# VHH binders against q8wuj3r1227to1361, part 14

Target 1, 135 residues: q8wuj3r1227to1361
Amino acid sequence: NDFAYIEVDGKKYPSSEDGIQVVVIDGNQGRVVSHTSFRNSILQGIPWQLFNYVATIPDNSIVLMASKGRYVSRGPWTRVLEKLGADRGLKLKEQMAFVGFKGSFRPIWVTLDTEDHKAKIFQVVPIPVVKKKKL
Key: E = the ipSAE of ESMFold2; O = the ipSAE of OpenDDE; V2 = 0.75 times the mean of E and O plus 0.25 times the DockQ between their complexes.

## First folded at step 7 (VHH; framework vhh_7ocj_1)

Design m3 (at its last look DockQ between E and O 0.02; V2 from the best seeds 0.00; counts 0 for: pae O 10.2 > 2, grease 27.8 > 24.2, placed apart)
Fold by OpenDDE, look of step 7:
Structure m3 (fold): chain B 135 residues (1-135), chain A 121 residues (1-121)
Amino acid sequence: as target 1 above (135 residues)
Amino acid sequence: QVQLVESGGGLVQAGGSLRLSCAASGFTFSSYAMGWYRQAPGKQRELVAAIYSGGYTRYGDFVKGRFTISRGNAKNTVYLQMNSLSVEDTAVYYCAAEYTEVGSYTWTDYWGQGTQVTVSS
C-alpha cells in the first residue's frame, strides 16, 4: 500500500494522482472548506506550493495531508509542516500522513484517537499520521 | 543582526501614490512571509498586504485593489505600491517578516520600526 487516505464524515477525498493530498477542515464547524492535491510530477517544487497553500488556509483550521505513491521531499518540507504544528526535527518517511492546525488554534471538539498507524479526528477521520505533539 | 529597514513613506495628497520598500537582512534562510501592517492613531494594527514563499499574496479588505505587494530583486526585499490613497490610509506602516533559519525549527516574527504615511485631503 503506497498511499494514505483522507476520509471526512464518511466521504473519501480523491487521491487520483500520486503526490500530496490536502484537506482543510474548519475548526469551528467541522466542515471541509477546501481540498487540493499536488501532483508527484511537480513535487520537486512542492514546498513552495505548500507554502502558498498553507498561507491561504484560515486560522482555526485543521489540516489533513496524505501522500500517494512516492513523494520527493525537497526543500523545507519539515518547516512548512511545523507551521501546522509538526514537531521540531520531524523526519519525513516514504509515505506521509499528517494532521495539523493552522495557527495556535486547538479546537476543543477535536478528539484525536491515535494508534501507531492511524489517527481519528473527531472520530470520523481515520488516517495514518505523523503525530502532532505540543511543543 | 536581523533587521527590517523600511523606506518610502511620507506625505502625499489624496489620490496620490507611494511606494514603500522593506529590506530584510541578517537571515540565513528565505522568508516564509513578508508583509506590511499599518496602525493609525487609536486603532489596532491591521494587515495591509503579505507575500509568501512561492508568491502567494493577500491583502486587507480595505485595499480593494489599490495596493500591490511584490518581491524585489534583492533577497528578502518587498515593495508595497500604494495607489489612490485616501485620508483613511494615514498610519504608520510596518514591515514584517516571518523567518526560520537554516538548521533551526523556530519561527520568528520580525518588525521594522515603521514609516509614517500621511495622506492629506
Scores: ipSAE 0.005, ipTM 0.285, lowest interface PAE 10.2, mean pLDDT 79
Fold by ESMFold2, look of step 7:
Structure m3 (fold): chain B 135 residues (1-135), chain A 121 residues (1-121)
Amino acid sequence: as target 1 above (135 residues)
Amino acid sequence: QVQLVESGGGLVQAGGSLRLSCAASGFTFSSYAMGWYRQAPGKQRELVAAIYSGGYTRYGDFVKGRFTISRGNAKNTVYLQMNSLSVEDTAVYYCAAEYTEVGSYTWTDYWGQGTQVTVSS
């Protein structure tokens, strides 16, 4: 009954496995470059595989995440989301959806939705992604 | 059959110590990460400590050096030494076991039935 997918420009990227799915989009051209899934760990917190994967994502990438199944949020795993533009100090609930960005600036469209039962985001992202002056 | 059997819980005065044990059977113990969770009434279950197959350890922030996890692979047992206990440590403590292969998107996990730890004033 639990279902999760990420949809980009009408193409769905489904997940049949519990965990966190990640879709990476090139911020210059808007092309999906990868779809990867990571399981939640009960003892290890955020798997090093997720941290390592995020570290290898090129700068200027849009990063979409969606959870499937329930997970336990622990300490520093939220720093992956902070590196992608999430607000510091957020507490995650049982479900999440996230639109983030890997780069030296934080676009205003970075969005996190987290709830105990359901999380959903619909977002239009400008392409190419460019830095705007802030006041 | 996989079994995780906790022992060593009970009632203790604040400032005191307890040692929890978890005897494991039904899997290759030395290959699994072992650990302890706790859950107090009305709170979420939280990680207390984990010890990995290579011996690396991890602790919840609230532990602050007071607890030590260890494993006896010859006895298929994981231990939690709890010192300097306070009322906030009152909870049911659960043994857990987890195995994943490197690069796997799936895992195997098991839980014990829990042992009560109660810390009095």
Scores: ipSAE 0.059, ipTM 0.460, lowest interface PAE 4.5, mean pLDDT 77
ESMFold2 (binder alone), look of step 7: mean pLDDT 82; pTM 0.836

Design m4 (at its last look DockQ between E and O 0.01; V2 from the best seeds 0.00; counts 0 for: pae O 14.9 > 2, placed apart)
Fold by ESMFold2, look of step 7:
Structure m4 (fold): chain B 135 residues (1-135), chain A 119 residues (1-119)
Amino acid sequence: as target 1 above (135 residues)
Amino acid sequence: QVQLVESGGGLVQAGGSLRLSCAASGFTFSSYAMGWYRQAPGKQRELVAAIYSGGYTRYGDFVKGRFTISRGNAKNTVYLQMNSLSVEDTAVYYCAAEYIEGSTYTDYWGQGTQVTVSS
């Protein structure tokens, strides 16, 4: 309840601070290319820093997010989830976990779980990430 | 009309202290997070301190315990007490206000006040 982490191929990326953490994986080779945490900080810069950070993520990247404790669940930063494949107009609850994609299409494995008390996703993503026809 | 008016800047000798004030008007002060940023010539703006509507505070790593942010909701004013100043603290200091409710996001910035620390 008081912890959050992201695990990629057996390696954990824990968060020691309330807020959200982001792990970026190269969709072509499946390597983790960054791990960045955004504290539960509301002043100008932190929410916009997340938006700017997502803008710098290379196309064809898998983007993982997880919340810990209390975080800023509202505001303009949440639109970046739509850019990563979340449904438009989505409203976050008190906890979230997200597997998204930065690229020219929306893979079927893009998943958001948001709950008032916990959120969890376990998922296998095909590498390399390629566009597939909708079934 | 929203206004954020900084005061208390100026020239100070190294090792000295300054107290910055930011008087706010035109919005419900108690509902906003308030904070201070600084920008030295040729550098990016960086967070100095923030204080939330609930009173939670945070500081930039360079502060090293030397600065204290506080707010007086009855006076619609946020303060920054700066002690043990060094030449590296020379910058324009900006007051900021931020409100987030649902999908509503609003921010305001002051014009800045110059702090110059002389050797």
Scores: ipSAE 0.024, ipTM 0.236, lowest interface PAE 4.1, mean pLDDT 78
Fold by OpenDDE, look of step 7:
Structure m4 (fold): chain B 135 residues (1-135), chain A 119 residues (1-119)
Amino acid sequence: as target 1 above (135 residues)
Amino acid sequence: QVQLVESGGGLVQAGGSLRLSCAASGFTFSSYAMGWYRQAPGKQRELVAAIYSGGYTRYGDFVKGRFTISRGNAKNTVYLQMNSLSVEDTAVYYCAAEYIEGSTYTDYWGQGTQVTVSS
């Protein structure tokens, strides 16, 4: 596969066109609050549009991104991703699956597992089950 | 040898405040998340508050701004400041800590501390 897609709680968010998909999840409730796509046909404008879109995302959000097809990673791409928690100096590949966080929160219950062409995101919510260590 | 020790519970009048403390010991590393749960008689255990690495916090719906969770200066310590307590807040409060090693999540629980709010 030469593209990434986003699935949340069994609901898939496919992209019909080359470009970047963004899904925003409320960090407190764990529900999808918004999603959008940026078409590759206006590739030169995607970083700028994405930057502006990300700026509107409320704090305490989990931001999922996936790309389809080739995109140009230049300009504010790194800045946008850095704003969402990416390490400085991140080198973007032609295929992208990204999980970020808006604001200062970095919930540990969100885990990203990456394989060669696959990223898995787990949200682990503590269950009120007593686990006592036997002495 | 891992232990979570709660303190600060007790009897308080409605409208009053309590500050719960939890100290985790037996670890050589910091917890990734610590939190408080409560269980009232005949009810299921429910989340009160949790704090995660990076400072993210979660609160139960019933908290409504009355409680504040924070980390202490000491390693693996957490506090729960509870204000404007009501009779409905009466429960055993449990401290919990979550640690991650690789892809494995491990939860530890305290023995619980009783909080009783009188009318």
Scores: ipSAE 0.000, ipTM 0.205, lowest interface PAE 14.9, mean pLDDT 79
ESMFold2 (binder alone), look of step 7: mean pLDDT 87; pTM 0.876

Design m5 (at its last look DockQ between E and O 0.01; V2 from the best seeds 0.00; counts 0 for: pae O 14.3 > 2, unsure alone 61.4 < 65, grease 24.6 > 24.2, placed apart)
Fold by OpenDDE, look of step 7:
Structure m5 (fold): chain B 135 residues (1-135), chain A 123 residues (1-123)
Amino acid sequence: as target 1 above (135 residues)
Amino acid sequence: QVQLVESGGGLVQAGGSLRLSCAASGFTFSSYAMGWYRQAPGKQRELVAAIYSGGYTRYGDFVKGRFTISRGNAKNTVYLQMNSLSVEDTAVYYCAAETLEYDSSGYTYTDYWGQGTQVTVSS
């Protein structure tokens, strides 16, 4: 059984239900502030529960999503994800791992490593590789 | 042409508070990080607090929750609220900003520094 899961600082957030799980991280503190799941049985059309939930997520949040089992992978999902920074016209696969940001929050301390089957975020402190002199 | 202007330093009694301000201007690129460093006589410059794009913050080990860095409403403005100050906190405090450029050669970091503001904590 192929499914996506969310792990934060070594702690896994599995879901026993098919659908979408969401983990919200405070962008300032880097800690998990909420975890919820949405069953696929209620995910019809625009997943209104997920949409409404996302709308309540405070700005400056990092939002992690993962799917388990079947879920609606059509345009309505893209619309929800666009609220979190997804590109317009994004095509979703059968399994989803998504990292988004609420509001205009786009921290550069987050390194995103994406592959076809996984996404990882790292909180990093940038270290200068090349020093540039002042002009 | 980039300038970092610091203010808010001065003399304060132990246990007191100060609020440092830094306004940066003249950037060609937006700063991705701003912070405060300090240097006491005979000691190395050390990080006090830094704030990155998006709001991530880091603090020196000695801060221990006493100081808070925050961004102002104005672009490239940062504040350092310092509470419960001790004599050991006496130093020149420098505002710093970093820009990050990316091109085919990779990431280039440029550092900018203020002139520093004296903070003196008396017993």
Scores: ipSAE 0.000, ipTM 0.221, lowest interface PAE 14.3, mean pLDDT 80
Fold by ESMFold2, look of step 7:
Structure m5 (fold): chain B 135 residues (1-135), chain A 123 residues (1-123)
Amino acid sequence: as target 1 above (135 residues)
Amino acid sequence: QVQLVESGGGLVQAGGSLRLSCAASGFTFSSYAMGWYRQAPGKQRELVAAIYSGGYTRYGDFVKGRFTISRGNAKNTVYLQMNSLSVEDTAVYYCAAETLEYDSSGYTYTDYWGQGTQVTVSS
């Protein structure tokens, strides 16, 4: 329906406008450090400022994203998902939810759900986030 | 008071051309992205074209090279040249203006819409 939010440890972060909402969590201590929404603009779709915003996110951060309503699933902003661990060449549908990571490695819990009518992820993330060594 | 006033719509035979104009007032035109949306009966509004202050342009997929957006900053006017029109292009065409600015309070979204001009393409 018309309801969208991100929930972290029981606390909900709603979005009131169509577009993409972003929640950033510190990967060392698990605290939410920001909640920002990027509404569809009428000519640019999701603003290019999303790319700049993601660039400012500290390394070792968990980055949650969720769509609300109609959002622009194409455009240069979608490359930001690859920077946060999504598979290269991904194709978004009409709804999306994403659990990503800003850092030098890709945790196994990075995941994207994208579908035409709904998208939902439930994920447990180990804190602190650490790189696993190959043995 | 902000105004966006469209003109140049009307009836045209399929295969023909029209040039739409949108005269803007009440804001700093050169700093805004300008564009056109359209809405046919029973359909949602869809982006036709956008042009940014730096001259970058973007078009809806259905345009397929037939339309050209341009702007005259000295005249505070944005234009849409529409060629090779078909009956599927029949719609009300709306001028739009937007800016997105960042300051200490975050992002400020400012947008404006015109009242629309009818374009009718006869077979």
Scores: ipSAE 0.079, ipTM 0.502, lowest interface PAE 4.3, mean pLDDT 79
ESMFold2 (binder alone), look of step 7: mean pLDDT 76; pTM 0.772

Design m6 (at its last look DockQ between E and O 0.03; V2 from the best seeds 0.00; counts 0 for: pae O 8.4 > 2, placed apart)
Fold by ESMFold2, look of step 7:
Structure m6 (fold): chain B 135 residues (1-135), chain A 121 residues (1-121)
Amino acid sequence: as target 1 above (135 residues)
Amino acid sequence: QVQLVESGGGLVQAGGSLRLSCAASGFTFSSYAMGWYRQAPGKQRELVAAIYSGGYTYYGDFVKGRFTISRGNAKNTVYLQMNSLSVEDTAVYYCAAEYTETWGDSYTDYWGQGTQVTVSS
């Protein structure tokens, strides 16, 4: 039951190690441009390199994250979710799934699901990603 | 051989201060994240503070701004300045070190032997 993956347009991206997997999708064309995993650690929860990795993601990118197995739901790494559009002050439980966005605005489809036993998101995201006009 | 040697523990009155030190050897200190855990009787170890190779710091919620972690890379030493101590801070404090690779299986951590901190009322 520690099975975890991210699926984009029918292609699965499984994780081989406990921690957080990340898939980045170009927001203009909807194509996967990277898949990276970050393992558990005693001091970071997730390695420091996650901060650097997210900093290098191009603007207008869809960022998918999913936990696998026992991951550390606390620690400095969790602030990355706020950078990708998660609400401030949200507490992570033992599992998480996240659909986020790196860019100058927060799309309405940014979604975080977190719970103690499982987390799952199924979502269709409009491509290209554009900022919606105010009423 | 890797060693993490803590010092600076002891008995202090509530409201007092202590500075813990952890001298490290046997690895490339500047490449490792360093930190402190504590374990009070009947509790599991909990993370007190961490400082990463890039200088970013993290503190557990219970610290409430009372503690400061720092590192001296030239001295291979990590420090924990503890102020406004209360009886709830009584614990064995352990130095920890870790190294990770982003895309590899290389993960290494080390623990010190611990130093006792006792806060009397």
Scores: ipSAE 0.082, ipTM 0.524, lowest interface PAE 4.0, mean pLDDT 78
Fold by OpenDDE, look of step 7:
Structure m6 (fold): chain B 135 residues (1-135), chain A 121 residues (1-121)
Amino acid sequence: as target 1 above (135 residues)
Amino acid sequence: QVQLVESGGGLVQAGGSLRLSCAASGFTFSSYAMGWYRQAPGKQRELVAAIYSGGYTYYGDFVKGRFTISRGNAKNTVYLQMNSLSVEDTAVYYCAAEYTETWGDSYTDYWGQGTQVTVSS
């Protein structure tokens, strides 16, 4: 099953297309401020749309990402995730659940509960996390 | 055996420009990224700019539109045009190459020897 979604406070943000779903949460208010999805067809060439989107995300935001299907992930992906707190050298394969932060702000009200193939964010997420799901 | 040869570094006054060049050889893969890192004394190495085989470009936050990375006409050559240089840009600049997979992301770095860039006030 390659179905993926992001859920925030009981509200689901599904993706109908293979690719990446992104949900941005205000780190201060705890509310969703934006969400979007990127199809593989968009990501396959130049992932600049995703990069630019991430660039526009305000500091102090929590950024949730979930992949659906076999998403396109190449070198630029690591850079995008690094912008959100991922360590350099991170390797991505197959499917992804990711929690990141824009800027240096790490809201303490975010609690991270992770398994091998999923990530759950509650009130406090202090550290960006990337989890992979094997197909 | 990937080899990276850098050139173009030197001394320049603040507000000036430099153009770094890197020629890579020995690539045996089609998916790759080439870029530039820099390391100032006492500071960590940081990414300046990168260009991927697909054409995507990435710039460090400090670049702020001052630098441009581009490919040359020669195979596996990359340039870094640096304009509006400041003293804070003084560092050893390293050319780097990364291998990327078709699916997922592999991480293999190759490094040049570095070229000194000094910006005087």
Scores: ipSAE 0.012, ipTM 0.308, lowest interface PAE 8.4, mean pLDDT 78
ESMFold2 (binder alone), look of step 7: mean pLDDT 86; pTM 0.871

## First folded at step 9 (VHH)

Design n1 (framework vhh_7ocj_1; at its last look DockQ between E and O 0.01; V2 from the best seeds 0.00; counts 0 for: pae E 18.2 > 2, placed apart)
Fold by ESMFold2, look of step 9:
Formats: structure tokens, C-alpha cells, sequence
Structure n1 (fold): chain B 135 residues (1-135), chain A 119 residues (1-119)
């Protein structure tokens, strides 16, 4: 079944279209403040909409991403992952899940899982900056 | 200071037309790609139309030939002519200016203008 979702403290945020799903959590209160999807047509080439969205995410935010279906796994959009703490030069496979951070430092809990059949992260994000959340 | 100001929104009956304008200042207008996005309540922001600095245009699939983007570089203004409007076109419409060359990326957004289409 090609369902993808992000779950935060028991609340699910589904994605209905192939591409990537993004959920932003405020790092001070642990509250979800944004849920957005970027379909494949946006991810091709230079994805101005995604770049702008990420640029406007407030500092001290937890940023969750998950792939849906056959997503565009290469191209300039993937630089966003590096801006949110992923290792440089990491290659995405057919599925991805990501827990990242927008800010001036890189927390040790930043994690990218990418696999051909399944990508899943189960993560408790520790204090000081965020409340515990279930990915 | 960079500024994008949308105008031309309002209430229109289904089947009608509106012309949106976006006046730009504070940057070299001819060097930027200009675009219109829209966001309806509860929906994702989506590309309506883009016109590149070189004049090439793109449209969202839902446009189906009904809308036309154009730019007047002498007036620092981008336009969106919207024809054959339906209730599904009701949204806040945003003007954006973007450029990406080498590793440099810049973008600017307007405040949005409401378009409401009644049946």
C-alpha cells in the first residue's frame, strides 16, 4: 500500500500526492505549526516554492519530511536536506524519511533514512529545544 | 527596499474575468523570474503561472489555457489575465520574484490579493 504519513504525538499528517510531505514543529513548544506537501512537478528542476518555504521556516524548528510514492529523488531540491542537517552528498533511494532542524547548530538527533522499499524513523527528540515527539 | 504589491483582486461572477497586477520595486526587475501563486483555504499553495526573465512562460495544469501571464519591464509590473473564472479559482493570489544563479538564491513575495468567484 503506497500510503505515507508523518505522525507527531499520535496525530497523523497524511500525504495524498506523490512527492514529499513536510511538517514543521516549533522547537520551543513542540507544537506543529505547518504541514505542506510538494508534488513531483514542483520538485523537478529548480523548485522555487520549496526553497522559499524552507527559507521562511523560523529558526529553532524541527522539520520532518517523508516521501510519498514515486518522488523525485534527485536534483537541486535535495540541497534542502543539507540545509536542515543531512550529510552532504547523501544519495536518496526510492523512499525517504527525515528528521531535521532549522537553526544555527546540528542536533545529534538529525536523522535521514532512505531505502528502496521502506523508509521509517521512530524518534524521540530530546530537550532542551523541543518537546518529545513521535515521528 | 524590495516591495511587491498585488492589485486587481475582488469579487467576480463565475464565467467572468479579472486582471491582476503586481508592481515591483527595489530590485532590477528584468533580472528576476516573476510568478503568480494561489492558495485556497485548506489547500496547498500552487503555481498559477511563471514568466522567466527571458520571456518563457509556464502555467499550472489547472489553468487549461484560461490565464495569461505577461510582464512590462518598463513598468516593473507583472500581470495575470484570468478568464472563464469558476468557483474553484477562489483563492488568495500571490506575486513572487525569484532568481537562482550559481549558488545564489533570492526570492520575494507579495502580501496577496483575494479573488472570490461566486456562481
Amino acid sequence: as target 1 above (135 residues)
Amino acid sequence: QVQLVESGGGLVQAGGSLRLSCAASGFTFSSYDMSWYRQAPGKQRELVAAIYSGGYTRYGDFVKGRFTISRGNAKNTVYLQMNSLSVEDTAVYYCAAETFEGDSYEDYWGQGTQVTVSS
Scores: ipSAE 0.000, ipTM 0.099, lowest interface PAE 18.2, mean pLDDT 75
Fold by OpenDDE, look of step 9:
Structure n1 (fold): chain B 135 residues (1-135), chain A 119 residues (1-119)
Amino acid sequence: as target 1 above (135 residues)
Amino acid sequence: QVQLVESGGGLVQAGGSLRLSCAASGFTFSSYDMSWYRQAPGKQRELVAAIYSGGYTRYGDFVKGRFTISRGNAKNTVYLQMNSLSVEDTAVYYCAAETFEGDSYEDYWGQGTQVTVSS
């Protein structure tokens, strides 16, 4: 039994297949604009589909990712995490959860959790995703 | 008390180099993301370089390999090596420390150091 899921403001976004689940949130409105999944065969054999998908994500988007089942934790596809603000050189484990950001800066709240048995992130993200000036 | 003190700024000719330093104190240095920003007259403040607690580095689009950010943990100091400077790089350069722990966000800023590049 796989309990992996992504939840945004109380709404769950299930995935049907083992691999990586992706949910994209507009950083200005806080609305989910897209969600998709990439099964293991795509992660291994056709990672360009993931690359293209990420490339088309608008700037200032919050990008949520979670592994489901026994996902492919190695390979070129993992480079997309760096594009979304993950630190370089990190190696994924059996489970992963990720809060990333597509944009010209790296928010501090970008977080990658990699665990052997359970990965979990509870994250409050400010909307709109902008640096606020101190008064 | 948190302190960020910049140094190393000054006047330099185009094509020259400067090395900025930011001495940090009053907080757990290794837990913070450190960055350099700059603000030119009449322009908005912009990110120059950042080095995150995990060692990841990010640079502004205008840097184009000319600048390098690094940190010295033993001295709680962040450096910005600036090479191939141009007149367009003239600005006040600010050091910043940022962290997000739990649900709390903290940021600290230095007073800035003037960098002037002459033609």
Scores: ipSAE 0.006, ipTM 0.255, lowest interface PAE 10.5, mean pLDDT 86
ESMFold2 (binder alone), look of step 9: mean pLDDT 84; pTM 0.846

Design n2 (framework vhh_7ocj_1; at its last look DockQ between E and O 0.02; V2 from the best seeds 0.00; counts 0 for: pae E 13.3 > 2, unsure alone 64.8 < 65, placed apart)
Fold by OpenDDE, look of step 9:
Structure n2 (fold): chain B 135 residues (1-135), chain A 121 residues (1-121)
Amino acid sequence: as target 1 above (135 residues)
Amino acid sequence: QVQLVESGGGLVQAGGSLRLSCAASGFTFSSYDMSWYRQAPGKQRELVAAIYSGGYTRYGDFVKGRFTISRGNAKNTVYLQMNSLSVEDTAVYYCAAETIETSGDSFEDYWGQGTQVTVSS
C-alpha cells in the first residue's frame, strides 16, 4: 500500500522510484511545465543535482513534492523545502507531501505535511500566483 | 577566502537599540541567503532573522516585530536592526551565509565568529 503520486487538475503524476517526486507549475498560467524525480541515491550525500534543479526553477512557480517509499528523510537536500517556503528546523518523517513556491515571498498556501504513516495535501491555489506577492 | 565579519554588538540597556552589521567577502553574495543566529549561555543556537536572495525575510518567533534584517548589496553587508531589546536578548549573535543554489558538488554554509550583545536591566 505504498502508493504516492501528485495530481494536478485531474492529471496524475505517479512516482516509480523511492525518493522525491517534483512537479513544477507555472504560477502565471497554472500549467505543469516540468516534472522529475530524485531517487534516494541522489538525495544521499551532497545532492547538488537537486540543488541545481531547484535553482533553475523559474520564479513564481508552484512546486509540488511528494515522497515515495522509504525516501531519505534527512540530509542537506531537505533545505530545498525551506527555500520553497517551508518552516525552518522541521523534521521530516516517513511520508512527506509539500506545496511550495519559488519566489521572493512565501504565500500563505505553502503547506508541508509530514507523517509517519500517510501524508496528503489537497490544495487549491489561485492563479496567477504573482498577484499574491502584494498581499 | 570567505569571510563574515560581525560588528555592532555591545552593552545596551533594556529598551535600547543596536544595529549589527555583517560584512561578507570571498563568495557570490547575491547567491546566498543571509541569516542572523544567536546563542545564549546554556541555550541552543536559534534563528533570529533571515533574508533570502530573493528578498523574502523570516524571523524567529521571539522577534515579534522588534528586529529587522536587511541586505546592502553594494557593500555585501547584512544588517540586523534590533529595537526594544530585553535582557532575554543577551547572546552571541552570528552571521551566516547559506545556499542551495550552487552548481558545485559541495554544500557549504559560512559563519562569522559572532558578536556579543548584552542587554542590562
Scores: ipSAE 0.056, ipTM 0.474, lowest interface PAE 3.4, mean pLDDT 86
Fold by ESMFold2, look of step 9:
Structure n2 (fold): chain B 135 residues (1-135), chain A 121 residues (1-121)
Amino acid sequence: as target 1 above (135 residues)
Amino acid sequence: QVQLVESGGGLVQAGGSLRLSCAASGFTFSSYDMSWYRQAPGKQRELVAAIYSGGYTRYGDFVKGRFTISRGNAKNTVYLQMNSLSVEDTAVYYCAAETIETSGDSFEDYWGQGTQVTVSS
């Protein structure tokens, strides 16, 4: 591949820089509310820009991430994936795609694809996002 | 200095309940992810439950709905309610704090000294 992007309801959000793209979608209405990129240099250090960004995401938000190029797969930034529903202790490979959720529960559609040469997710997410009843 | 102090452990009969508490100091409690781990003799430490700063909770597969993690941010305390205990739950239970925010020096997880839970029968 010569590209990395996130697509939401037909609209593409491409990235020209190596690192991580983030797209936030409102879980109540299904509208994209932000698109932000984080370069590898930010991910290598203490990633205050990323921490602050994630902290400002409203609850009940769908959070999409996709890598471009050889991104930083280790370090403290990867804990934000856990805050968005990823398993603790996850080992990331060279490429990553992620569908996550910021809120007080973990929807069943939260998913991570990580591979050495390509990562891709196609996902249909129910709107509005709601808690499932316990069985 | 960061301190995590566990309490509430002890001896309990199988089928019984315990409530563990972890009092935290020395950091901005509401900004940290809090978790409980356990370690039985000769075994590796394993995640019991986590509660993220945003309120998301997660449990180890062995919990099977028996335990509930919660946090009281006004009291700087994280709790683990443990119900329907079995002998397999016997372990030292550790409170841990993991940061998304730092003072810029380093990233480090903080651990308490542990509290023993022993389930008889």
Scores: ipSAE 0.005, ipTM 0.197, lowest interface PAE 12.5, mean pLDDT 73
ESMFold2 (binder alone), look of step 9: mean pLDDT 78; pTM 0.784
ESMFold2, look of step 11: ipSAE 0.000; ipTM 0.162
ESMFold2 (binder alone), look of step 11: mean pLDDT 78; pTM 0.783
OpenDDE, look of step 11: ipSAE 0.020; ipTM 0.352

